VHH binders against DNA-(apurinic or apyrimidinic site) endonuclease (APE1L). Designs and how they scored, part 10

Target 1, 364 residues: DNA-(apurinic or apyrimidinic site) endonuclease (APE1L), of Arabidopsis thaliana (Mouse-ear cress) (q5xf07)
Amino acid sequence: MKRFFKPIEKENSPAAKKPCLSPEKRDGDGDGVEEEKNQNEPSKFMTWNANSFLLRVKNDWSQFSKFVSDFDPDVIAIQEVRMPAAGGKGKPKNHEELSDDTKVLREEKQILTRALSSPPFGNYGVWWSLADSKYAGTALLVKKCFKPRKVYFNLDKLASKHEPDGRVILAEFETFRLLNTYSPNNGWKDEENAFQRRRKWDKRIVEFLNKTSDKPLIWCGDLNVSHEEIDVSHPEFFATAKLNGYVPPNKEDCGQPGFTPSERGRFGATIKEGRLVDAYRYLHKEQEMESGFSWSGNPIGKYRGKRMRIDYFLVSEQLKDRIVSCKMHGRGIELEGFHGSDHCPVTLELSKPSSEMEQNQVSN
Below, E stands for the ipSAE of ESMFold2; O stands for the ipSAE of OpenDDE; V2 stands for 0.75 times the mean of E and O plus 0.25 times the DockQ between their complexes.

## First folded at step 2 (VHH)

Design a2 (from d10 with N59D; framework vhh_7d4b_2; at its last look DockQ between E and O 0.01; V2 from the best seeds 0.00; counts 0 for: pae E 19.1 > 2, grease 29.4 > 24.2, placed apart)
Fold by ESMFold2, look of step 2:
Structure a2 (fold): chain B 364 residues (1-364), chain A 121 residues (1-121)
Amino acid sequence: as target 1 above (364 residues)
Amino acid sequence: QVQLVESGGGVVQPGRSLRLSCAASGFTFSSYYMGWYRQAPGKQRELVASIDYSGGSTDYADSVKGRFTISRDNSKNTMYLQMNSLKPEDTAVYYCAREGYDYVWGSYDYWGQGTQVTVSS
């Protein structure tokens, strides 16, 4: 169906129109070092499935705000916004804008808007990619001084196409792309073709990677899959998990959604075909039971202590030597560092290009 | 009620031109992406061209680039496909479609009845 779409670079980013400039005006520093292109590209990234972003703003915002102040990310990628897109009732949906169609939705939009206009978030431009209901959705926050060249909300790089459920934000910077995705959960049963929908999503990702290899990529988000046994706390528990005793017909689809053999195999193939590096695993070759997982089961019940790594930074091989750190910021089994979500923040730090390093030294 | 009505099809010799029109009603036309699809006998429907809200951005199948031009007139609620240098392989039923933003990603939620284009000597 979508064989022949081409990128449209101009209309999809109303919020992305905000300019971003260096605060010091470098030629005024009196040091004689000239400003270079690429000097002010993002190098500190965070991804977080907020499960629901609205609830985190209402109930847990001081915790998250402090974390953001301390880490000082250049880019924040959010999944599970769970807010509906604007439009409906005789108007087409606008998947880039929060709905205010009812008094309740207007109040909730105001809650989010006020939170994001307050420190430390006031220096960020915000892009939304939203579903038709309080379901799924993503957001991207980028410091205003690092304004992306273009933002798309689909894998085809088309100006008005939007990924269903708001699962995609793709930001183009001068020398790299950043992709924020919320991959669909595989589900326990192939009802409504859930397994086939996940396979189709995975195929579309591979097609995207093949078509966009002209620039380095940073792909982050909740990818809803743990790659290998080292990426889960209890491999046998997850491999044998069942919903109410149900057993899928194909053994490759058995087990915890996100840890079925089929999902893991496709993920490995995707990483290889895209020439991507799993930044966390690149730096951390051994299992870290205290802090090596991004999702944690409820501390009450059979999932107590059961944890998975399903939130990633996957980076193009070209960026591998620039990886300084990649960390899961939750620890233990009591949701410490999760800030009210069942996922914790994951961060990536890249070293700066040589020109960026010289810029930082001059600014001391 | 959403309606899309194609017109302008016919039988034409290779190398000649046709212009297709799609009259839209029952929705705010200027708020939607629109597209042309075609289906040859025994083949799957395939995208021919698409156009954004304003007509500022267009996309084309490789097989028609440089020969076909999609356009729209939002004041008349009409989309067009100018088909120049027609070839026998362009023979198909051509459909006007409105892009949907429902839960079926990348699908078109309304289709016209189609108009036949036949290119033969």
Scores: ipSAE 0.000, ipTM 0.122, lowest interface PAE 19.1, mean pLDDT 81
Fold by OpenDDE, look of step 2:
Structure a2 (fold): chain B 364 residues (1-364), chain A 121 residues (1-121)
Amino acid sequence: as target 1 above (364 residues)
Amino acid sequence: QVQLVESGGGVVQPGRSLRLSCAASGFTFSSYYMGWYRQAPGKQRELVASIDYSGGSTDYADSVKGRFTISRDNSKNTMYLQMNSLKPEDTAVYYCAREGYDYVWGSYDYWGQGTQVTVSS
């Protein structure tokens, strides 16, 4: 018995043409409503070393998406994307674009693109800084309503060259710059070259800071250094860490990479010279054993229970009074809140600029 | 070139034992922490056991603790995994892995091709 569903004829109710009242030219006195240029700039920030962004999308995306939805960051800085730049064999690389040069890479690109086009990420613009291989790399996500004036992919304002390994994204906004970096880690292999690479990097950072002092800076990312003993869970362990059979050439390079006296000293000097404030340490003067570290070792093996703070928000001293919160979102030693990475998200919240502080910077 | 070659996998009944071996070459074996990973179908790869340079210190996942024993013979460049009281949930490809010193601390940088372990009635 074929029940013929009769299509109910939607009666076209005639939309009454509301008469276009001709706006009388009231010569109203232009009280210059100074459109409070509500300088709608980002104020909520997140940094996260993903330890392979593709793996997080494949395995941990639901949990991470919920976290992002709950926190609702204006900017998300990602480190260790580990996706190759576009450009086939023998062709110039485009370090701003994900590779699709092979079938596998094309599929991977599609997975990432789909994930980033879905809520909550669909409201963000995405910038990539990629290595030539599945190594290092950074990404910057900015809500579309906060579009940067300019984005750079190196520490040298004059250099058109992409930063090696995709370690840098610099976004310029109206009142500040945001720097996302993935600092090179000192390895114990080929140690001399690794240590030299890091020293060169640190020097370039200082040079950058000196050249860019004209505008406040928010510097975030995995900086691969713990500054003080309070920034590690086991200071003695990290200070005495060594590769079996290897002796560092000097005492300043002894210990766990990221916690050597040399690295710590250079980091302290950099902060001082750049007039930067460690936002987390500014708010948190005591050690927080459960939630005070951004990196946690594998729950099994040598680094079980070992933790370091190596992911930062550093802000120019001028922004110090705007710091509302800075948090590590990982807990304990079982990688709770790490969303499948060995790093947890770190967040920064800044207050809105007070109208009074804008007047004092114009008068000096 | 760094090489890790697993052996000793197979099909066994629940409650039985297997012994896996990993032959290492192309690096100073005694200078590295080593580990065993496993990957079950549809699951992520997980570290099940870790061993220090000398074999004096070992660690295990809770799921295998008391049943599995990791050991090494540095003179033979070989690591072992004794698996006792095997369960169906132990079914996986088992990988020998070297703990690396580069980039990510406590990570493993080289892996074997893996050996299949199947525990079924």
Scores: ipSAE 0.172, ipTM 0.645, lowest interface PAE 2.3, mean pLDDT 87
ESMFold2 (binder alone), look of step 2: mean pLDDT 84; pTM 0.849

Design a3 (framework vhh_gefurulimab; at its last look DockQ between E and O 0.03; V2 from the best seeds 0.00; counts 0 for: pae E 18.1 > 2, grease 33 > 24.2, SAP .716 > .668, placed apart)
Fold by ESMFold2, look of step 2:
Structure a3 (fold): chain B 364 residues (1-364), chain A 120 residues (1-120)
Amino acid sequence: as target 1 above (364 residues)
Amino acid sequence: EVQLVESGGGLVKPGGSLRLSCAASGFTFSSYYAAWFRQAPGKEREFVSAIDYGGSTTYADSVKGRFTISRDNAKNSLYLQMNSLRAEDTAVYYCAREGYDYVWGSYDYWGQGTLVTVSS
């Protein structure tokens, strides 16, 4: 996770592209009978920390577009959008809309909107959950034929309507919920209460899981934690990593952010409390050094070849028998399949839910 | 105080050559990865080349075979030999030092930059 002292807005100068005003929401969400039951539900999912989504659209979009065309996902969950929310100067913030408050931001919004209006993305509805600056943020793309019943942008509506960094999109479908999160990085030191903020986030997740057990959940995103030693390429390296020799006073806070004993223990407890299945690990019991990691360290320097699995599909136990495939699409240490990000896409495919009619095939 | 000072930029015709230098002071230069970046007018800063502690080098695809990075640890200096220059190489070139968090985008000190203009 990158360290941010301030937004990088000045270095994101617009390309010299013509302005075009694109709507944030696509018109025509369906056939116009919005009250009908959604009888077909998504079964193919992708999560990707794009780090930054704008940069991927500018520099790497053809690679990602081809991947999406080939996999044909029903849902795409994006993290690290890094675009500010609309609002300011006499207007209330709207965390669901890209800012166009300056000429530069308007041009950048147009770049994103144009890309998402082009094949294969034209058939998707888009939801944004955005921070106040070029920081964090998430997006959810859902094929229009699978429009969710409701979308939320916080885990607990009593706290606020929107998680302020845009780290949460929760989509409600007929028979399940999809949660897209970008978990905050733990940090190396407890400066500005970084460790406390991560613990509070993890606690809010557990509270959410306990309050929403009435439907199965698919929880995906960059969760900023590797569960066990099998989930990192170099366990000793990550367990003993230090920022400039600094040693936190509590041994359980030592090591790479995302691989401290405290984070790993809380993650295991979260999975247990939520009765969740780690879909990738459920299907892949042995470490896959070629393709078993979702994040790669800088190929220049001490982190070359150092990789972690920190992007997940965690599914309710009720969905366990429907897990067909869960794959990490990055390979090796040269960032193949990362499409310009330091994270690769992760995919999940579920079988169709059983019904009496679906289980019976009429012989010809 | 940590300082990185670039020099050697200038105006050159297409096909020409320039050698950039970066003088480092205020830290143990030999202990850090060092890199060149560039920023063309109206564009984001982009990676050009890097060299590690032991002299291993990497290059952006757009400059491979034309640019050569090197370092002289005894003189605390980083160099970029640029050959076969093209109009698209026009940019301000920055010398940068690896940051302390060992991840991408972690360069923590930057020079003031030296302008390279490739034009007829």
Scores: ipSAE 0.000, ipTM 0.161, lowest interface PAE 18.1, mean pLDDT 82
Fold by OpenDDE, look of step 2:
Parts: C-alpha cells; sequence; structure tokens
Structure a3 (fold): chain B 364 residues (1-364), chain A 120 residues (1-120)
C-alpha cells in the first residue's frame, strides 16, 4: 500500500509592505555643538635605539616596561630593531611586517607580539620599517588614541617604496609630522661607500625638509652624529680616532664616524636649512658629563667611559616655545638606564598648543 | 690577547663541500657578532655570512642556500659549512669579530685567513 505523501504546498504568505512612515522633518535647531574635536595630539615622545629589539624583549623587558610605564610616552620611536621583513625565498618582501618565514622567525615574532600586546604596550599601535635581514630597521609605537592620519616609510613621499634598510618612519598628525630615522653610520674603511651613503642620506634629508616645510616637524632618532665638542665626552679622543690601516681621503673625514668635521658640518647646515631646533641643546647649554650623552661605549675596553650624544629630538622653530623638557635617561659609564642597549632613551615633552596659535595657522 | 685563527681551507672540486673553522681566544665568542668574509685574487673583500650573539644568521646572496654559518660556544669557535662549492667561491676566507661599537658592521679583529680553492 504505497501511501502517496502529498507534498504540503507552503503558501507564500505575502510579506505585508509596512508603510515607510515618512519621518516628520522636526526642524530641531540642533545647535550643532561643534564638538571642538580638540583632536588630542601626542605631546610626550621617546626615542630609543634598542640595538636589537628582540634582545631587549628577551633580556631587559621588565626594566624597560617600567620606564615606559613611568614616563608614559604618547609616541615611542625605536631604532635598530634588527628584525627581517616578511617574505619567503623568492617572494616580495613586506617591510611593514615581521618575518615568520622560518620556525625560528615565527617564534621570535610571537615573542615580540606577546610583549607588545602586554601592558603598557598594549595601548599602542605599532608600525614597522624593516630591512630584508636582521639589520637596521625602525619601529613606531603610537598610543591608539593618537592614531596618525598617515604613515610613510620613505623620505620621498612620491615613492611608494620603503627605505631599503627600514630607516624611516614618517607619521603625519593634524598639526605636525613626526619623523623617526636611523641614520646610516659613516663607518670605517670596510664600507668604501659608507661615506658616500651618508652624504647621500644627508642630502635626502635636506631635500625632505625643504619639501615638507608646510607643516612643523618633530625629527627624532639615532642620527649617528655628534654636532659639537660639547656633545662628546672626550673630544680629542673622538677627533683623533683612527682605524688601523685606514687613512681617510681628506681631513674632513678624519676621526670617529659620527664626529668627523664633514658629518658635523653637514648636520649643522641641515639644522639651519631646515629651521630646526635641537631640543636638548636648547634647554641644556652646558655639558652634562653624567647624563648628557645618549650613547656609551662598552664598559670594558678602549671605549670605556667614551660617550656621545647621537640620539636627538629636533623640532621646527615653530614648536620651540612648546618645548617643556628634553632628557637623556642614561647615566654614567656603566650603562645605567640604557636597558641593555648601548643607547639610552631620550624623551621630549611639548606643552599643549595654546588656542591662539591654532587661529593664526588657518589664516595663512 | 684577542685572536681569531681560521682553519679548514684547502683544495676542493666543484660541487664539493668544505667546513671552515675559526677559533677565538681572549674573548667570549657568544658575546659578539661574528662574520665570514672572503677575498678573491684581484677582488675586494666581500661579506659572506654573519651570526649575532643570539644565533641569528645572515648571508650574502651569492652563498645563500649553500653556506651555513654556526658557532659552538663551548669551543669558542665559529664555523662556515660550505656546500655545492663553485669556482667563483675560490678566495681567502676571513673570520672577523664585530666589536662593541655604535658603528654597525665595524669589525675590530680579523683572522689571518684560510685559502679555499675550488678547481676541477
Amino acid sequence: as target 1 above (364 residues)
Amino acid sequence: EVQLVESGGGLVKPGGSLRLSCAASGFTFSSYYAAWFRQAPGKEREFVSAIDYGGSTTYADSVKGRFTISRDNAKNSLYLQMNSLRAEDTAVYYCAREGYDYVWGSYDYWGQGTLVTVSS
């Protein structure tokens, strides 16, 4: 007995078109409280050459985390990250992303990611500018509440390409730009082109400054140059420093890389041409032997006690009246406050813009 | 006194393998970056490979996939395993220590070198 199960025709009940009640134009005079989006911009800055960011995370992170918590910077600029860009063999490199192409690199990436996701760093956005290898590289951490309008990874705004060594991060905010750089070191003889590379770099910086004069600039980082004799602990030592078997081609290139007459001269010219103010030297007119240097030599050997100021905050002259403080946080010759690096953190604090200065920039 | 002494160089056929050693004395090798360089006759010294104190390695493009840099901390030694050797790999190979300097890639001590000849 083949019971024919009649398929129950599901009656398509017509979905009643609910009449779109035309919302009455309540002419509410909404006094648009222009929320003066007092667009809170960063005002506390830190720059630090980490001399391998991974090593600092592994060995020195607790101390550094405490420092960051205590100072509470809005922006952290890191140099010498020394992590490779993502991209496997034969693939294009992504210089904005940490490599995970090998098991080891994956683990390292996880360590860094975990550290940066934990307090106090969890409140920061992170931008990477990385080299193809564990070389150079920079990072920029910005509190999430101060998100930049735009981030660039080259001095040439027209170039979509990253700086090859990851030496540049440029963040654009509403009223200013922040430039994080790891300037190439002039080096010694083993890099025949090192002097040329630095000269080219300095030229590129000047070109950048001329092209970007429309907005105030905060330029920070390891600039690998001590400007004046007051910026080194032992001027005679550094001025007469030599590498065995190397004779510089001219007198202007003699001395310790970072303190040659040529480098110092170019740096001075750059500051002048860019109308920049050295924030630290602006506030500190005298040499501070205990805390006036951002780099310190190895406590053991010929560089014991040898120190240089090579990490900077340079600000446009327009911002000079906003400079509240600029500090070197390293002390002495035993790398106190260096958090495992040969560089100490340098900090800058700016006052809030006075309401009157915002009106004059809109009228010109 | 800080010293680096290379060994393991010699004559090898194309496609062959060789392992170079660099014995360090007067310092703890694991506390420094170290590198291998090579200099072919009539050419400039060129970078081959480096290892940091964390064990991370870098290679020149010309040797990538063929050479392996390593270290033995217990022996205070640096090694370069060279596989698939080519005639163009013929050079004096040097071990170097990167000194504690703010200058990246500044090598303060070098070995005397060991000759590697790749010939049929």
Scores: ipSAE 0.000, ipTM 0.235, lowest interface PAE 13.2, mean pLDDT 86
ESMFold2 (binder alone), look of step 2: mean pLDDT 82; pTM 0.829

Design a4 (from d10 with S107D; framework vhh_7d4b_2; at its last look DockQ between E and O 0.11; V2 from the best seeds 0.00; counts 0 for: pae E 18.4 > 2, grease 28.7 > 24.2, placed apart)
Fold by OpenDDE, look of step 2:
Structure a4 (fold): chain B 364 residues (1-364), chain A 121 residues (1-121)
Amino acid sequence: as target 1 above (364 residues)
Amino acid sequence: QVQLVESGGGVVQPGRSLRLSCAASGFTFSSYYMGWYRQAPGKQRELVASIDYSGGSTNYADSVKGRFTISRDNSKNTMYLQMNSLKPEDTAVYYCAREGYDYVWGDYDYWGQGTQVTVSS
């Protein structure tokens, strides 16, 4: 006996036409309180070469998460993400997206995504600049309340969309730009090409600085250069460092990559030409042997105890008076405070812009 | 102290297979990229294969691509090289190597003593 359940016809209750009350033109002279959009811009910054971001998430994430929670940066710049861009073999790469092209890469992407979705990181927007392989790459995390106006992934808008190795993220805010870079290391293997690559990079940086002088800059990251002797733990060791069987093309390219006379000279010239201030060295005039270096050599081997400052915050001269603190958070020679990397976090704090300084920059 | 100890080398006929092992000690094995090098008599040492921290990414020399497979077991602190379809040109001393820290990408800071592989009729 097939009981035919008659569908009860839902009576279409007539939508009462709410009368369009004609809004009377009150000519209220609304004194547009220009809500001084006190455009809350970032003022606390961190840069960190992670030496594989996935490895840090797997092995060191609790300590790093605590550090981030304690310091509470507005912006986190990461170098050496070492995750490949999305896009399978023979397909165009998306350098802004983590690869999920294989089962393994999909799992790895899930691990990273989960970690970055959890406190304290869940409050950040994330931008990726990735290489085609598990190499180099950068990330930028910005608190969602400080969303950049624009984000770029190269030094030249007319060039490729992304730097080939994912070495650049440029965020534009209202009153300043933030540049995250992972500078090429000269290395010792393909030396001629590597040296040329670095020289080309340095030239591109100078060109970028000259083109972008209209707005103050915060430039951070692993710049793979120690500027002065005070920026290394063992100046003689680094100055005389050699690779067996390799002869540099000239005397200016002798020594440890990152501490050659040529690299140091170009870096100094770049800072001068760009009117940049080394925030750490501005505040710290003396060498600090325990906490004055951002990179530390492997605790096992010939580089034990060897340390370099190669991670920077460089700020435009216009921002110099706003520098409150700049710190390296690594200590000693056993990678304390390095959170599993061979680089420690470096932080910058800027004071809030005084109301008087904003008026003078608009009039010139 | 960092140690790398190769094993599994020997004399084999062309077309046969061999599996090399590298036992690592004295460091956190899972925190390093690893690689295999080889050096034939009168030739320079050359990269054969490299592997990332987890084994999720590998790289091979063109001469061994499709024939050799690099892998690792982090629970055993051991890296492997499966060598299939061996040729006389594969005759060399094979070296296990640890990639150094991030300062110099692609540089290897520790090496094993090597194991001899001979492919002959």
Scores: ipSAE 0.007, ipTM 0.271, lowest interface PAE 11.6, mean pLDDT 85
Fold by ESMFold2, look of step 2:
Structure a4 (fold): chain B 364 residues (1-364), chain A 121 residues (1-121)
Amino acid sequence: as target 1 above (364 residues)
Amino acid sequence: QVQLVESGGGVVQPGRSLRLSCAASGFTFSSYYMGWYRQAPGKQRELVASIDYSGGSTNYADSVKGRFTISRDNSKNTMYLQMNSLKPEDTAVYYCAREGYDYVWGDYDYWGQGTQVTVSS
């Protein structure tokens, strides 16, 4: 059997050696640019829940490779890598490196490594944030000419442990921070404290947003929540959805995971607390039925045509005037533009900070 | 619209062969693990054979191992089951099935309508 099935294991985090906070990583010598202009920072971003990244490399790589070649992103944020971290068989766990503990894992690591060494990906540095099993995990690819100053793998820069399940990569650039997250799914039932686990995650995000920083934030990824009714194709369907007729005891936990009143309310509060702008919704005030969703239900069965926006770019308010575009690249109900995943890529383009160009030395 | 259409069933004598086909449409066939299941009257549906997305890895029920061969042709969006040395206990409705992508929802999310295989003297 080649299926992965872990519904009861999602509550139990693997017992793993948590690496110390990772300071700035260099990709070889790193820099190919000697100039100190702000134009030398990323301005084109992509986020994609690849579900799973390995499967996409094996089956759909030409499609995704062409998309990346055409858009030419400076940063690619990936969720659901689903590859285990290195270590464990007589070696310390390393959550930043792909496992090669078995012949199968070694072959799979080679498949990923070769794909990322091939055009258009050869000019990107890669950071992995991995779980102890084929579960969750994230990756960040950054063009080598835009190497970040520091990369962290937890929400608390001073913490001694790696974020559970590899759900966090935080990259610090000269003038901004980029946070790539894969939020845990709420689940249908509070078995093994699933709802409490999601609430704890949401609280930790708020705590991160409340920490002092001198740099604006770009927060992207699969956030596993649709904010408002405009963010789903069928609000009544999702609001009344049940798993095998089960009804949670609290009405605030009823409905589709990612569209419960409790999740939506906490998300709204998080956006307000963090002074964040939902870049897509800032540009697109009306529902776009063809291309307004990042996740699509299976084209066959009761979820045909049922779609949600759960993948975001949320940016600090001070960046809102720099938003040039934010697009979801899937369209229709037949997974066009999804490149084999049940999520489509989402892109963000920012203008250059023209007010930061030097014009006069006397400016204070 | 996702469709899985089985063909190739029929009535055969013990020891003969049949080849089943599953024509797939409405989805990216090469992105999915596929399987053959069967169900005799009054019995539980059982896995017969499964195949990964590329055809590089296969799995078989013990009762058919060495006699049945699963294969796929991703360029034609088809999956096959070659059934050799057929026995009366192979009599069943055979279903083509697609594995679901949601690891928390179950193993398979779409099934064909089935094709009857009857092995009798």
Scores: ipSAE 0.000, ipTM 0.127, lowest interface PAE 18.4, mean pLDDT 81
ESMFold2 (binder alone), look of step 2: mean pLDDT 83; pTM 0.849

## First folded at step 4 (VHH)

Design s1 (from a2 with V104K; framework vhh_7d4b_2)
Fold by ESMFold2-Fast, scan of step 4:
Parts: sequence; C-alpha cells; structure tokens
Structure s1 (fold): chain B 364 residues (1-364), chain A 121 residues (1-121)
Amino acid sequence: as target 1 above (364 residues)
Amino acid sequence: QVQLVESGGGVVQPGRSLRLSCAASGFTFSSYYMGWYRQAPGKQRELVASIDYSGGSTDYADSVKGRFTISRDNSKNTMYLQMNSLKPEDTAVYYCAREGYDYKWGSYDYWGQGTQVTVSS
C-alpha cells in the first residue's frame, strides 16, 4: 500500500489582504486630498526577467506567487514575456494584447489570464508590450490603487509607434516615472548590425533621459550590461570570452556580450548623464558572492557558477535618500530563488514621501 | 521565427528505451548549442543534456549519465535524445531548448512545447 502526504495547511495564517482599490472607487468618507495623493504612489518595486513568462506560469508559479505574496510589491516589471501580439490576417498587430490567433495561443492566453486572476495577482492592473513573435516582450503589473496616469510603449512619447520588440513600458505617476526596459543584447559579432543596434538603443536611452528630466525616474529591468568588474563573478572569464574563437576587430568590443569595454563605458556615461544612482550598489559597496548577481549560467558546462548582475534599479539622484533596500533574491550556483529563470527577482523599497521631502522638491 | 517541436514521447515500462526528436526552424541550427530539459510535477525543471554546435561535445546531468545520449543532425535541423534503461524517476515533460547566442550563451533562450514521457510499471 502506497501512502501519500499532502502539504499541511498552515493554521493561523494572516487574514487575506484587503484588495487595493483605485481612488475613484473608495468609500465617500475617505482621506483628505493630500493623504490620498501620498497613498497613491508606489514604494515597493520588483523586476524579473522570466525567461518565458508562460513557462514560469506553467512550471514555477506556486513558488513565484509565494515570493510575490511575501514581498507584496506595488509594481512588478517583467522582461522576456515571449508571447506574440494579437493580430488577424490583413490587420495590423496590437502590441498591447496577447494573441489568440491559433488554438494553441488561445489556450496559452487562458493559462496566463487564469494565473493573473489568482491571488495575489488579481489586485494588479496588467499592461503587455509584445513583439510579433515569441520573442522579447515586457509586462508591467501595478496594484489597482496605484493606477498610473499614462502608460507608453516607446521611449519617444511623441512617436505614436509601439517599440517593435515590446522592450519598453513607461508608466507616468504624479511625482515620478517608472521605466521598464528589456535592453537588446550586443551579440558576439556585428552581424545584422547587432553592435550598432545596441549603440542606437543606448543613444535613445540618453535622449529619453535628457527629454524627461522634469520628474524623478525609477528605471528598472534587464539592462544587459554588467557595469564594473564587481558585477561579474569571474571578470577574467567574461573579459576573455569568445564565440568559437572569434575576435572582434575593435578591442573595445571583445569579451562576453554584456561585459565588453564599449558596453560598460556607455552604461557608465548614461548613468552619469542621467544623474542616476544604481540602487543596489549604493547600498552594497562590496561583492556578495551568494547574493550579488541577478543572472546565472547554465548549470552544465563551462558557464556553471558564472554569474552577472545585469538587472537593475537606477533611480534619479533626488530619490537616493528614500532607498530603504535593494536586493537580489537568487542564491548560489543551484539557482535557489530564481523560480525557474536564469535571472532572479530584484527588488527595491523606497520610504514613503514626507511633507518635508515634497517641499524640498520645489522647482525654482 | 524560432520554432522547436518535440516528438517521440509516450508511455513505457521501466528498463525500456525511447528516442525524442526536436525539429528546429527559423534560425541557423548549426550555430547554436542545444539542450534537453525535463520537469516532473511538483519538481524544479532540470537540464539533463547539452550538445555543442558540431555534436563533438556533450554534457549530462549525473542522474542520466550512462543512460541518455544527446545527438544532432545539422543537415536535418534536428536534435535527438536517446533514453535507455528508463526509470520511473525519468517521468517528466521533456523540453527541447536552444542555448542563447548572447549574454545567455550559458543559458537557454528558446524552448519547445514539451513532450510527455511516462515510465510506469
């Protein structure tokens, strides 16, 4: 006779959290206008490259759902959604809607819809930014009580066009902007202008930062670059990495994509020009081998134990004194806390704004 | 568009063999490392086998060493997993995966739909 053990249901679990409601749907004896404004700004953020969000929902959702319940983020930024945009024969693509063009895609859309309707996710509004195929793509989940005023799907707000790979979601709040990006990878060779595509992307980011300096920014996501040697587990390994022995013509383009001198230099210049603070490095000055990296290599072969920090929270300098915590949640070589992805979640917690901090932001 | 399609899964008795196939399209197959992952209900996904661009270098998880053989035919854009001496513990959905070309060269960036393997006594 076989015996089966079921997980013991925890007695005395905390009561389910009351749903976060939009301001317009709160009861009529609510808080004053100033208190409601202070409550309407997110302060807890999470970013995660899911390495196919559908696969995480199918295979890893229980563990990830528990993590989200425990951390209770106000905003969840996802990269590598890898689901195609909606569109029928002879119609333009709708890059904000999951495709249901085939039976398989309808079933996959239903899987995602059910997952995002279950606790704790049912209390979040969801925005999709999708490519034409199962490539790239991003998502943004924001608690319904913190509904953004506007959401954009490109870096240029005046361009009515969606970013073609779904790499951008920009959310506008009253006092700050949240930017979720999945930066394009540099590649190993300048085939199909891969190096030029990344350089053009980096230039567009700088232009965006210069045009949008009227509000503080929180920029998060998979930025596909490790800034300094401290941001990789094995600097020499990554600096000397080659694809099948290939050596690029320019020495500044040599090494692992994401850790070439040219990528690192441009990233440093972007942070400086944008007046941005790397929230993790601001709090964590020394290398933490177990918890200092957001990406981990294949557990079989030469990338076993090789790790990079390529997922960030970059915040405007005026927000630096509000940084309470910034954490990488993955640990070690066996991918504890990665929830099935090759990236772990990264979180940021800001202190809530005080009346004094609001006064200190008075524009001259 | 990158597409990976698995076939060859099924129900077998312990000690028997199965061969899985992965048909690849939408990319230059001969330029990529490929691998097989599996996931059993309630278990974490594990990488069981990987193969280099040429088929000249292969790596295996300790749980399958000596029993599974990964191979590829670049002329057919197809990868295989020969599974010998199957055990009940091998019961899982098996996924074909393409290893990333970029910073994810040590990770996988595309996956198939999966094929069910059930080893039952």
Scores: ipSAE 0.038, ipTM 0.590, lowest interface PAE 7.3, mean pLDDT 84

